# VH-VL binders against Poly(ADP-ribose) glycohydrolase 2 (parg-2): the designs that were tried, part 6

Target 1, 213 residues: Poly(ADP-ribose) glycohydrolase 2 (parg-2), of Caenorhabditis elegans (q9n5l4r222to434)
Amino acid sequence: ENWKLRETNLLPDVQVFDKMSIEETALCTQIDFANKRLGGGVLKGGAVQEEIRFMMCPEMMVAILLNDVTQDLEAISIVGAYVFSSYTGYSNTLKWAKITPKHSAQNNNSFRDQFGRLQTETVAIDAVRNAGTPLECLLNQLTTEKLTREVRKAAIGFLSAGDGFSKIPVVSGWWGCGAFRGNKPLKFLIQVIACGISDRPLQFCTFGDTELA
Below, E stands for the ipSAE of ESMFold2; O stands for the ipSAE of OpenDDE; V2 stands for 0.75 times the mean of E and O plus 0.25 times the DockQ between their complexes.

## First folded at step 1 (VH-VL)

Design c06 (framework fv_clesrovimab)
Fold by ESMFold2-Fast, scan of step 1:
Structure c06 (fold): chain C 213 residues (1-213), chain A 121 residues (1-121), chain B 107 residues (1-107)
Amino acid sequence: as target 1 above (213 residues)
Amino acid sequence: EVQLVESGGGLVRPGRSLRLSCTVSGFTFGDHAMSWVRQAPGKGLEWISFIRSNAYGGTTEYAASVKGRFTISRDDSKNIAYLQMNSLKTEDTAVYYCTRDSGYDYLFDYWGQGTTVTVSS
Amino acid sequence: DIQMTQSPSSLSASVGDRVTITCRTSQGIRSALAWYQQKPGKAPKLLIFDASSLESGVPSRFSGSGSGTVFTLTISSLQPEDFAAYYCQQYDNLPLTFGQGTRLEIK
């Protein structure tokens, strides 16, 4: 509901960053790569993108207690979470660094709304899990059911922007890639289409993102 | 086509050792965690061991019933997972299945045909 | 350890019947539950994961529901090939545990 398909010109304004992490952006909707269960493995020893995000932002741990599972037509929005630590690496290569992002929205009051809330929305969307060879994973993703689900999930997440976020870019990365075996070109195109549907610019981050395993 | 083929089972006396092998094909072995699940005659399924991919640290987990006696390992160059079974007991008698995990969720999306281990006195 | 109890332990049904199998857990597991089918002499096959997600290639007559401590597997119109054993599995916490199984038999 509250979204529509466009027949032509589904290409939003797209910017690709090779030296920026999703967490360093401000005044935007940040996409969190989620497991179907919010928080993924953080409560059982995981260390993937979603788990790293929750470890850096303990405020998000409260959301795990309030939300069990994200359904196919659901996305979870969290506004104003703070980044408490910095990191480098991924999973078994994760290295905690004593570096606070200097461009963090947390230390700039001009990025706060009239209620004092940070104007950064984090939206958690879960991706389809794939298994097998790269070809098997791609074929699983190319069914009408899976394509429709992924486009709808991304579009709903991108449309869940609250007050004052409708003109702010969506900042994302390799959603559903890595452990979930998403095809990078396909996932990029799905997110471009979703941003087109939501009428929002896309800022795509590749540097420091979780590597495709 | 995904295939997992177990080997190394057989009849063994209590206190002895066996090494099970699981040879895989049809997927990138190094990208997946692997588990061993066993089934005693006429009984249900019991998870016994898990090994993560080397990209995720190659860490291992064990059920209490086998901890300290069994060791799971993998050789990514040969596409083989192993289960070294030491100090075997009669209650270890079962069909041993090698399984592939579709991700870090401990979800078993493909299973081998199984190999039978009989521990008798 | 999280204990998994399936009910019934065995069930007799006819082709075309609607069949429901229940899995109960000793503590909450959110939605970290899978269902497997095992035919005699064969390895188990994954049917459902995350309580309600259908695995690729599994017929739509299979569905899963539930969260927390009570889960169900439903076969909406039983086919001859569906007579098998069914197992639930939790993956919320280590050690991983399975239900004792439900054997679905022909009437």
Scores: ipSAE 0.000, ipTM 0.463, lowest interface PAE 16.1, mean pLDDT 70

Design c07 (framework fv_clesrovimab)
Fold by ESMFold2-Fast, scan of step 1:
Order: structure tokens, then sequence, then C-alpha cells
Structure c07 (fold): chain C 213 residues (1-213), chain A 126 residues (1-126), chain B 107 residues (1-107)
């Protein structure tokens, strides 16, 4: 039945934001850019999106103890993690900032379920790591094997919604870009296709990158 | 111009039903949560109900005083929010205001009820 | 439910006066508090959101402060158009709750 959705609902609703971060949304499925080992290099001084997310949400550190290396057809879902900090910059310019209550959905109980958990699902999916020049990295991503793997990984992550998340937006960004050297236009297209397969709206955070403007 | 216009108020007997409508213009309705707030004659403001936008699940919340009797809903194709009021009581007599609530924005943070309609009067009396 | 208590319930003042209205909450709400102004026969108007942020188009003489359980609305130099009812409201948790209101009257 999934391939029928691909034919009849190929293009999902897409919104692009350069001023809203993934961590600042609520009542949605947030995509976390993971290393194959959940938590990546957070304990070794890593400062990419996955490590930043874990540092903002210490509760997610417990998940490292519960999960092994993710397989190609696996994703990890975490519901209701509380955000304790915010950040400015990226990598070498990263600065931790105090949480401003107005920027946190945790301050509003209308975003909580019947058990008091924040109605935010975080799904961790790992990306293919690339090396070399920008052209070499792009060519590595354009093989049938790599493309199929990435589309399946994203689709599984977007489909693995818990109770109540089936029509709530997927909020994501430059998955596998930066340290993993993913091609930004290609990664955007892969995530659009995955959202089409899952029949979910996509809210895409560019973090000031105007390539998609 | 951004406007919210309520309609459907009037005089109604206890135990009856009434449906209020809030017609919206000047903004993208589907991007906003909507609330109903009432005010009894000479009294203060009381929040009644809230409905999230469709991308956020379209879920609803209610004040205890109306839970089980009132139902909030929305029709994004017509830009209308509704409040269905069943089993009306004399203490439901009030001016009913429709309000909108923006979601998070980095420049402004979390907003509260930033735009209100002019209200529609509901009088429950024999 | 979070209970909101405003003080004073009514206040008499003259044009040019500095006026303060306090809102106290039954439990901590961080900065999730808004202030509204309501004139007779009119809908309420948002003045302050997130405890201290001035809504667009609202005169700079209005300011908000506080966090946790105690919040204050200040009008630094009262103008004739400021005689109205003022309400605080928390958006920390549903049900949202309002204070009972403060009536600002001409002395």
Amino acid sequence: as target 1 above (213 residues)
Amino acid sequence: EVQLVESGGGLVRPGRSLRLSCTVSGFTFGDYAMSWVRQAPGKGLEWISFIRSKPYGGTTEYAASVKGRFTISRDDSKNIAYLQMNSLKTEDTAVYYCTREPYYDILTGYYDMDVWGQGTTVTVSS
Amino acid sequence: DIQMTQSPSSLSASVGDRVTITCRTSQGISSALAWYQQKPGKAPKLLIFDASNLESGVPSRFSGSGSGTVFTLTISSLQPEDFAAYYCQQSYSTPYTFGQGTRLEIK
C-alpha cells in the first residue's frame, strides 16, 4: 500500500523556515540527526546537531544505555524529552544560552498529553557519512544503494509515529549535512519524498542557509 | 486588515442549544490556534476553549465549567471557527469572544491572544 | 487549576501618575503571563505577552515585569485613554486562567 501513496500523494505540504530551530517546535515529530551509535560524539566533544540535541536534553543520554548501533532499517523514537538549554552558533562558534521561557513549548500544558508528557516525538535517524571534495561526496550519494538506503531510513523515521502523531508535521533540517557532508539539495529532496510516502507535512529548518530560499 | 467577526448569539431558554461562528479574514487561518473567551455581565474574563491548527493535530481543550456541554471546531476551507453550546444554563449568559493565538516565532517568542473579535452576546433566560 | 489574584481590585489615579498593578499566581508559571486592557463595551486588547514583551502598537509607557508567581504591570505616566479594566492571564497550562481584573478610575 505504501507504493500507492507514492503515486497518488507524491508531494507533501512543505514549509521552509530559516528562523525556527527544530528543538523549538512542539506537537510535532522532530528529526534528530544521529550517528549510528545514538548520542554520537557528545561524550568526546562532538558539536553537531545530534550532540547538541543530547546536551540540550540530558534525559536522552539514558537512551544511549538502551540502544546499540542502529541498522539500515531502524530508527529510534523518543517521546517527551524536556529541553533544558538553548544554543547559539554551530561547531566552533557554539555558545550555550539560558532557556527563554517564551521560546519553550514546555511552558504550555496545552502541548501535553493525558499523562503530562510533551506532545513532541523525537526520531533519531543516522545518515551516510561522506568524505573527500564536494563533488566526490555528491557522487558517493548518487549510487542506487546509497539513495535507496537514505530514502528508506528517512521514510521509516517519518512513519514510526507513536499514538497521535500520524498527521502532525515532521520538523527537520539538513540531515547528514555538515560533518557527514551530505548534499543539501539532495537531502532536502530525499526528505520531501519520505514525507510524501508517510503522508505528513514537512517543516524544514535551514538555519540561515539560503540555498533553498 | 486582520478581523475576527462573531455571530450566532441571541436569547435562548435554559436546556437549549446555540451555535456560535467566528469568521476570519486578513490572515492564513490554518496557521493559527483559535480560542473562545467569555465575559458575564459586569464580571471578568473566562477562557472557555482552544483548538489547535490542523498541522498541530486539530486537538481541543476545555474549561471544566463547559466540558461535556460545549464543542469547539473549525472549518479551514471556509475560515470559520465554531462553538457548539449544548445544555445551556443561566450562568452561561455572557459576551463570547473569538480569539486567535500564533504559534512559536523566533522574533516574537510565544504569543498569547493577539487578536479578538468584537464579541457576540448570549443570554440564557426563561 | 492555576488561580490568578490581582491587586488592587480598583485604583483611582490622575493623568500623569505612575500606576502599578500586581498579579499573583497560586503556582509558578515562569514568564507565561499576558496583560490585557479592556474599555467599556469593547473587546480586550493585548498589551504585554511573556511577562515583559510589549505588543506591537502599544505605547512605551506600558511595561511588564516579574516571573514565577509575582508579576507587575506599570504605566509610567497615565494618559486619559488608559482609564480601563486590566486583566492578567496565564498560558502556562490549560485551562488558561485570568485574574479577576483591576478597574483603573479617574480620581
Scores: ipSAE 0.000, ipTM 0.433, lowest interface PAE 17.2, mean pLDDT 69

Design c08 (framework fv_clesrovimab)
Fold by ESMFold2-Fast, scan of step 1:
Structure c08 (fold): chain C 213 residues (1-213), chain A 122 residues (1-122), chain B 107 residues (1-107)
Amino acid sequence: as target 1 above (213 residues)
Amino acid sequence: EVQLVESGGGLVRPGRSLRLSCTVSGFTFGDYTMSWVRQAPGKGLEWISFISSKAYGGTTEYAASVKGRFTISRDDSKNIAYLQMNSLKTEDTAVYYCTRVDTAMVYEFDYWGQGTTVTVSS
Amino acid sequence: DIQMTQSPSSLSASVGDRVTITCRTSQDISNYLAWYQQKPGKAPKLLIFDASSLESGVPSRFSGSGSGTVFTLTISSLQPEDFAAYYCQQHYSYPLTFGQGTRLEIK
């Protein structure tokens, strides 16, 4: 009936930033753009976004030893990891740098849970990898199977993994867009929908790329 | 259609320099990691260098054989990737291919240019 | 560096044959392996990524398998256009490394 067309479309609160780094936010759930194997190649000499995150937060490396390949309905949550060092460079040029005030602020966040852990959550979700031309990649993403998988993966990841996280913002970016060739407008909308399903605000970092929708 | 077109190759004497260019079309250049792969006459493929997209910091990596002599760079406003080759040696003689590669955990080369020939000879 | 060894270095076959090329790695690379085809005078073309995923536009007669340190590329029914050089490449760790190549020739 027509009343269903009148129901309130509950969209999450969405904020878009072009200068925010996911690793530099505090009091939030940070999304780690993962491959199916948690941590990727960090222990074997790789260094990309996920691996740089693990290198900055060594506590997360323990999770690699405890987890198998991530399945379609799985996400991995790590709570309370400290940022011990900042970095410069990539792979063989990667250099440790002193902790900056922004990294120190994240580690010294005074908002703690009942167990004294920092209210910082990192959630690893793997994206569908696409191949071929931009059109072929988009068409692969627009199947019912792939759309359902991606929305559910993001929603599961955005669900509260710990006590008190349900209203803390999800901080994310172009999940699966660079290396995995996800369509940026589509991946943005998927994450908005997932945050709506999970009833959480979204803070989205474009990293200087302002092309949305 | 995705296209990568290399230019700047030629004959050069040992110890001198060349700059290769790779002009791309058919995709959003700034979103992709760009790489150079070379192939000496009658030999196999050797990865030389890559430069990541702006979202991953525009970071660079080099094979040990060229580190300190070659510099990769990019100009996203012009859709051009460059390879500056200094202190050239006879063993640098090869066809140089510009390739597109994904930034994260996957470093396979999904699109290649036709290649440009560099000959280092006295 | 991860060393990549292909076998055989060359292979003669007839149209319609089933052809298998093997790639062995000096250390475990999980499934982070790609296969390329190169015809004389042309740039390489990606056939397979992540050990077994077929690149768009590549005929279904090509398949990849393996994990860890041993990988195979199979052509189930060889066609005239398949006579070329084939290369494996690991995308697990820097520096990126290729096998030495396998040349597939008409018998």
Scores: ipSAE 0.000, ipTM 0.469, lowest interface PAE 14.7, mean pLDDT 69

Design c09 (framework fv_clesrovimab; at its last look DockQ between E and O 0.04; V2 from the best seeds 0.00; counts 0 for: pae O 12.5 > 2, placed apart)
Fold by ESMFold2, look of step 2:
Structure c09 (fold): chain C 213 residues (1-213), chain A 122 residues (1-122), chain B 107 residues (1-107)
Amino acid sequence: as target 1 above (213 residues)
Amino acid sequence: EVQLVESGGGLVRPGRSLRLSCTVSGFTFGDYAMSWVRQAPGKGLEWISFIRSKVYGGTTEYAASVKGRFTISRDDSKNIAYLQMNSLKTEDTAVYYCTREDFGVYYGMDVWGQGTTVTVSS
Amino acid sequence: DIQMTQSPSSLSASVGDRVTITCRTSQGISSWLAWYQQKPGKAPKLLIFAASSLQSGVPSRFSGSGSGTVFTLTISSLQPEDFAAYYCQQANSFPYTFGQGTRLEIK
């Protein structure tokens, strides 16, 4: 609780990228836009961000067996997963592909630490689902309840860094802004605030939405 | 604006020691990894040592040709990287460059110093 | 260690020529390859990183291609300032290694 009184006047360093995806990064903490159940629909043929990530990195599926449903104050950290495949398409057009250089940056052997682990972490956080007309959806997201929950979830996720990751960049994007209807500017600001609380730089991938970039 | 300046080169006898310095300016040194690369007269480039930024553990790597004899280090508060060179051999005669690398997305040694010459002979 | 072999080791060409330099690796390095230019008495200069990405300030006549074990540096329409030595370097694993160099000379 006293971490909430911590000095937060210093803004985090923020870099914005419009051309790369989270999966193309290394030497960082990558944010998984998670379902409450880790892995989402990956075992049932689901094909959105989290499910694609788990398909590319099957070692992360072991975490499904070790975990149940995440609570609002929980986040899951997975360190050193190896990328075994690439993909083409998305959702109903998704196809497996032989691994390509753009999806294997984290596999670079020069990125191994003194324990032999690939120095890339994946942290899973789930977002609030939103409903209503466009105005109702936005206003609901601005309530104290929803803002507090989203800031706390992101901050807990970013603070839950494994050993050696606490000062390296967090790489994220439009967390909860697809089917969950999160407001893009708001979700960006929530993550900036969370990076300020956790004293971590933010690298933000817009995935072709250049309004922010 | 961005600069790396090597110093500490010179003539030394075999078996002696020498310490090279790389003074950096114009960028936040703590964000970057550093390497030493050498070039013997008339020869190609040889990478010899690397040190990570402290956020990535500050750990080091060495080429087999210098492992056990050379030590790379950094002092981020002074903006200086060092190469301690012990038990020098005539084969260590070269121009020594320090370089920086954004040890992340770029992977390239994008800034080089002018080099300092080390000559090992009787 | 990953061995890097450049070909040719030396090459003569004229201003305006198209030149290709090849770098072969002893094992796969994905796209983690860089190209450097070095003029006599000067430090090397980064041209290409990640096999095909052009470093800022480098003229567009330079291009890189390749993946895995075979990589090329291409200079379209040589200029007088391009006569230099060229080196490839892998960053896939330590120790980092360089090719032996290619000397590009005026014909």
Scores: ipSAE 0.006, ipTM 0.600, lowest interface PAE 9.2, mean pLDDT 79
Fold by OpenDDE, look of step 2:
Structure c09 (fold): chain C 213 residues (1-213), chain A 122 residues (1-122), chain B 107 residues (1-107)
Amino acid sequence: as target 1 above (213 residues)
Amino acid sequence: EVQLVESGGGLVRPGRSLRLSCTVSGFTFGDYAMSWVRQAPGKGLEWISFIRSKVYGGTTEYAASVKGRFTISRDDSKNIAYLQMNSLKTEDTAVYYCTREDFGVYYGMDVWGQGTTVTVSS
Amino acid sequence: DIQMTQSPSSLSASVGDRVTITCRTSQGISSWLAWYQQKPGKAPKLLIFAASSLQSGVPSRFSGSGSGTVFTLTISSLQPEDFAAYYCQQANSFPYTFGQGTRLEIK
């Protein structure tokens, strides 16, 4: 709650990537666009961002056993998961393959900390689900309640990092902007604000959507 | 109040088609996966079809007994799940239930409709 | 497909009795098992999910245990309203499959 006491926040360094995916990164905090129940449909054939992330790194599934429904003021941090598989496609086109260099950056042994953990963190934050027309969805997102909830959620997620992660980049993207019908510009700004609060740089993956470029 | 209400059941001849509807209320429909489960007279429960939330691609699953004949779908704007049943057989005679699953790893079907009866007879 | 086998198929008991129903699976399903109760002419009701988690609103006399291929539903002290059919269901993989059911009848 201390962020409310701050009169101003520093603008974070922001880098935008059009072709890089979140899971291609290392030495950072990767944001998982999470279901309120961690892992979503990972064991039921789900094939979107969260499920792909978990299936790439099966060790992450242990966290599912340790967590119930994520509350509004909660985020889940998973550090040091190893990547075992690569993939192509998304959703209905998802196919699994042997691990490739594209997804192996995270596995570099040179990135291990004093505890022997890979210095890559996955932070799971769940977004508000919207319904209705684009305008209705936007109006819903702009309510004090929803806006506060999303800013807090992102801030909590971005602040959850230990000392080893406090200054490393947050790698994120269109959080809640797919099926959840979040507004892309607004969600971008929310995450910029959250990075400002957490004093961390933001690396934003647009996946080819250059509207904000 | 969370509620599922099935409709569309009836008496049909073999080879005919029937479409069942499941109207939901009291919760955000699009957040949940849906299943159809049937129960033949005096028999146990049989899962027959599943559809994911759009969040997870809206993909579908079918039991071998109905694959190629039945189609599950959903209209999130209307809060309705459907089961299109083609090429009906006498062994398809059952009470058909729609159920929801909060799409998590461990969770079961936590809400059921009252069921609608389908009778296939010559 | 994963085959589910419940035992016993039928059971007679009295109010106050401790009742145990077993579900066996043809392969390991970890803890992806649910238990349902069904009364005559009614839809099934979820009792237990994730093998041992009690569904909200379900009396504490119901409990589930087990992992892998052997699971158990226990009613610690049978009440009159507990006489019904019970089904286990695996949620490990598609197709979902149910046990054949257990009829719990009044003695």
Scores: ipSAE 0.000, ipTM 0.527, lowest interface PAE 12.5, mean pLDDT 91
Fold by ESMFold2-Fast, scan of step 1:
Structure c09 (fold): chain C 213 residues (1-213), chain A 122 residues (1-122), chain B 107 residues (1-107)
Amino acid sequence: as target 1 above (213 residues)
Amino acid sequence: EVQLVESGGGLVRPGRSLRLSCTVSGFTFGDYAMSWVRQAPGKGLEWISFIRSKVYGGTTEYAASVKGRFTISRDDSKNIAYLQMNSLKTEDTAVYYCTREDFGVYYGMDVWGQGTTVTVSS
Amino acid sequence: DIQMTQSPSSLSASVGDRVTITCRTSQGISSWLAWYQQKPGKAPKLLIFAASSLQSGVPSRFSGSGSGTVFTLTISSLQPEDFAAYYCQQANSFPYTFGQGTRLEIK
């Protein structure tokens, strides 16, 4: 149901999960696939990973008021965001459901520290936007400039965890592969390299590609 | 292929110490949290200790009945989990099982060893 | 500590019967509950996690339901190999706790 890439001296430890969403994990750094402006289109009716995350965690909306456009060497960390809803479907079929532990680590007191904070960090990193055919989008991503930018952005997001998160896994998925039209195999490899640089294990959730309607 | 094997049990007098070992094979030990669960003769299951993977800080938890007397630890290079049992009491007599769980992602103790018997008697 | 109470403590049934075991908790645990099967002289085996998720390799006749403080394990059509002890366990908070067990016996 899930598989694991064998750890080597040259690669970080990588686990791949096909039945788990990023939001179901605990004791980890969860990656938020962000727009350059934190929150993206959530206030304008967007319904991709970042917008869904903010809709599930209204507390994260405060970050939009406190942060400006992220620069290429910046990432934003949010600790202990509370998930108020789970969901089914996507875009036009998005439905909200009651919170359960399967969909939220916040319902488990074993995942809280001595101050009552959920031991989960959310780190927002924005991806390069691509346009055109699938081949054109891939070729746009394979330039030295864009590859270097993406690796650096991911590495920075994975490196600077909040208190207590520096050695726990990074939980991510198809960063920039939905509306930003990133190439899935390439984005996977970029995140593997970034976790290697940050010396952190990668737990990868295969959230399906979405189509922009 | 995936298996856990406990060892180190035996007959001991009250007040003495014993160290149990749990040797694992068939999976990447460092990815999993480990627990010790015991069962007294004819009784139910009692969870006694837990250790997170090194990536999650290697922190430990204990049942009140063993807190301060038992210490759980792990050696990821040897694929062994340990339970150091000090100041043993007759009520510690039980079969001791080691078990794994993927704490950060899933919960549920999905693989168990066969158990090792500890008898504390005079 | 969260107390776990199973009912019944024992029951007798015949092959082909539908069997239900209930687990009640002293505090709300959402769906952080697992069910285990244990045969005499053997280690426990995980059947259900997250209250309702079937463990890989476990027959579909086993199912779990419930949330909060009341949980149910159902065996839809008993097979000879199902006569065993069954335990619920909560993972909502430390210490982890088990129910006292339910012994399923041949009628």
Scores: ipSAE 0.011, ipTM 0.551, lowest interface PAE 9.4, mean pLDDT 74
ESMFold2 (binder alone), look of step 2: mean pLDDT 93; pTM 0.954

Design c10 (framework fv_clesrovimab)
Fold by ESMFold2-Fast, scan of step 1:
Structure c10 (fold): chain C 213 residues (1-213), chain A 120 residues (1-120), chain B 107 residues (1-107)
Amino acid sequence: as target 1 above (213 residues)
Amino acid sequence: EVQLVESGGGLVRPGRSLRLSCTVSGFTFGNYAMSWVRQAPGKGLEWISFIRSKAYGETTEYAASVKGRFTISRDDSKNIAYLQMNSLKTEDTAVYYCTRAYSNDWFDPWGQGTTVTVSS
Amino acid sequence: DIQMTQSPSSLSASVGDRVTITCRTSQGISTYLAWYQQKPGKAPKLLIFYASSLESGVPSRFSGSGSGTVFTLTISSLQPEDFAAYYCQQFYSYPLTFGQGTRLEIK
């Protein structure tokens, strides 16, 4: 594995979780896997991670009204969004659930700043879209142009440091690996590099996904 | 290798106190919640206590059967979780397991357990 | 408190059998349920989380299903090492609660 070949002090602190979802963390920067158009299909009935996030956190819907298409060197930061609902499954298996006591941790005043805002930052970054066979999708991602764009996009998002956020981890997952057909090992490596550039720990959520071999 | 090693169990008289320790290795202790689950002889599993990570404010939860008598704590600098057990009752006789918990509160891995016997 | 009831409390089966264990909850818990295996004298081991997600390293013959108030653990083809106690656990609400356990015994 690429990261196991590197034994240097220049790598960020990386922790991999196979049982935690991005939305369950607090006191962190949560990454929203965005469409180039912020909010994606939420207004048209879409149900992938970005649309789910906006449906769970209605406060983020306001951002759709204020922002146009996200450009290559742009990331959108939303501070203090509250989770109003829970869910299980993905896309065609999506099931809505009541807010559980886990989400009620957000009501603990110790997680709020002096203005009552939840100390959780959500950063939206869009990934390169790929089409074709797995090999064609991988080759599309391996150009200097696309690699540089992805690393820069992630690094800009991971640098979004509101007051008190610079020392807390970036919590992310398989960015662009679903509908956008990103290569999982490559996307993991890109995010490790971006966290190194931004000098922040990475907490990576695979959520019970199959092991890389 | 991920390991949780419990210690501090033994035979005690009712009304006495014991402190259990759980020393962990092979993962970044401070990033995980820790829990204690017990099992009375021949009985099933009973969750006792939970302490969240620093990211969740190190808040604690307790089962009603032990609330006010037991205190869970952690020392992230030493990678140790503790269970302070006061006013012990014969009903507290059990094997006590230390376990790592995820934010969703399922448990993996578990330690080997330490036996606490409360009798006169 | 959310009460967890497993059925059966015990069952006898033979190697190669398909075995089903059911867990019923007194309240709806969505999919916030885990399953554990415990062999005599050993600590419990996680098998399944979120009702249907198989833990890494657990054989594919184990599967979980269900949502709400009824959950099932299935072993598709019993192996000798599968004779053990099995427990369900909800993580929907505090206090966290376990089922009473199901003892799987050799026939």
Scores: ipSAE 0.000, ipTM 0.448, lowest interface PAE 15.3, mean pLDDT 70

Design c11 (framework fv_clesrovimab)
Fold by ESMFold2-Fast, scan of step 1:
Structure c11 (fold): chain C 213 residues (1-213), chain A 126 residues (1-126), chain B 107 residues (1-107)
Amino acid sequence: as target 1 above (213 residues)
Amino acid sequence: EVQLVESGGGLVRPGRSLRLSCTVSGFTFGDYAMSWVRQAPGKGLEWISFIRSQAYGGTTEYAASVKGRFTISRDDSKNIAYLQMNSLKTEDTAVYYCTRDQLYDYVWGSYEFDYWGQGTTVTVSS
Amino acid sequence: DIQMTQSPSSLSASVGDRVTITCRTSQGISSALAWYQQKPGKAPKLLIFDASSLESGVPSRFSGSGSGTVFTLTISSLQPEDFAAYYCQQFNNYPQTFGQGTRLEIK
């Protein structure tokens, strides 16, 4: 049986979606793309994925007060945060909307544990920041130190799920590919490797990028 | 490839005004927050102002030493950042540097400065 | 405002020496610290960001370490082109502040 376990770890199940928001999933580990300071710019008027997520889930803002800067081998896990509002648009087109119970996965009791808590884990992992031209950013990411750091960070985040989250999917996207200038194909491969190490399926959201979807 | 070029410095008497310009090339100007940092003769560096990209509100911040006297602005169609300096004082004498913040598509101008212009000298004396 | 204190204010060294510059902050800034090099008559150049990350094109003899309130810039084997002023900067809190600078001089 040991050969099956090793083979499973090398080839994780991967599903790619172009029409799914990370926030729309339940019974999964949702990855929150963070900077080294948890919460990013949410308290400074930000409106990027991490900031939008914290604004929708005020319970997660408490984590900003309790945690210092994440170290290279650290990740922060938050279980069962309730989504109090939804939104449409992005950045300066953002509109807030009330959640309708019948349209939200968090109102489905089949996704709750024995204590009535939502079986959704949110894991915050920060990406390395890159600077310079696109080529310089890519070359910076291809060093042994940066590759090792990123694989370890993702693997730790994906592995931090408790007993009840083993074998349920990790839902993620273009980690560190916006403001931090991560290379999309490279970041996808890093997350596939990390899911292999953690022995978890990956559900990857491309957000309309046609390269993989 | 990336270049920031300051202009508009010179000799000016106390109480007068001066406008500095920073023309940038080699990157998408509208995506970045920009700052001004000055250095008095023989002294260290002092951050004085920043402006976010318009996509994130174009908001501005100022050091207490210049608040109410200096105004930072930008013209993304021309790739120029400006610093309007009013009610100049002798202590405003410095080399003024235009800088690009590493903030990119994120949200706060509290990041380090990855590119600097050559500087333009402002001398305020009677 | 967060006060940044560099030590020493000036340092004399020879080519090949290991040089260490320290930056201390009046409040914790996590790892939100950068180091700059400034040669006479020139603009500052970014060397290190996020306390320990080497900027593109900067020689590997430069390294940064530290977190919280104490940070160090190290040059492992000093070269002739390294004689310059060095500044630390915090970007954890508005307003952004710099150390007073350390002048590295030929012995």
Scores: ipSAE 0.000, ipTM 0.471, lowest interface PAE 14.8, mean pLDDT 69

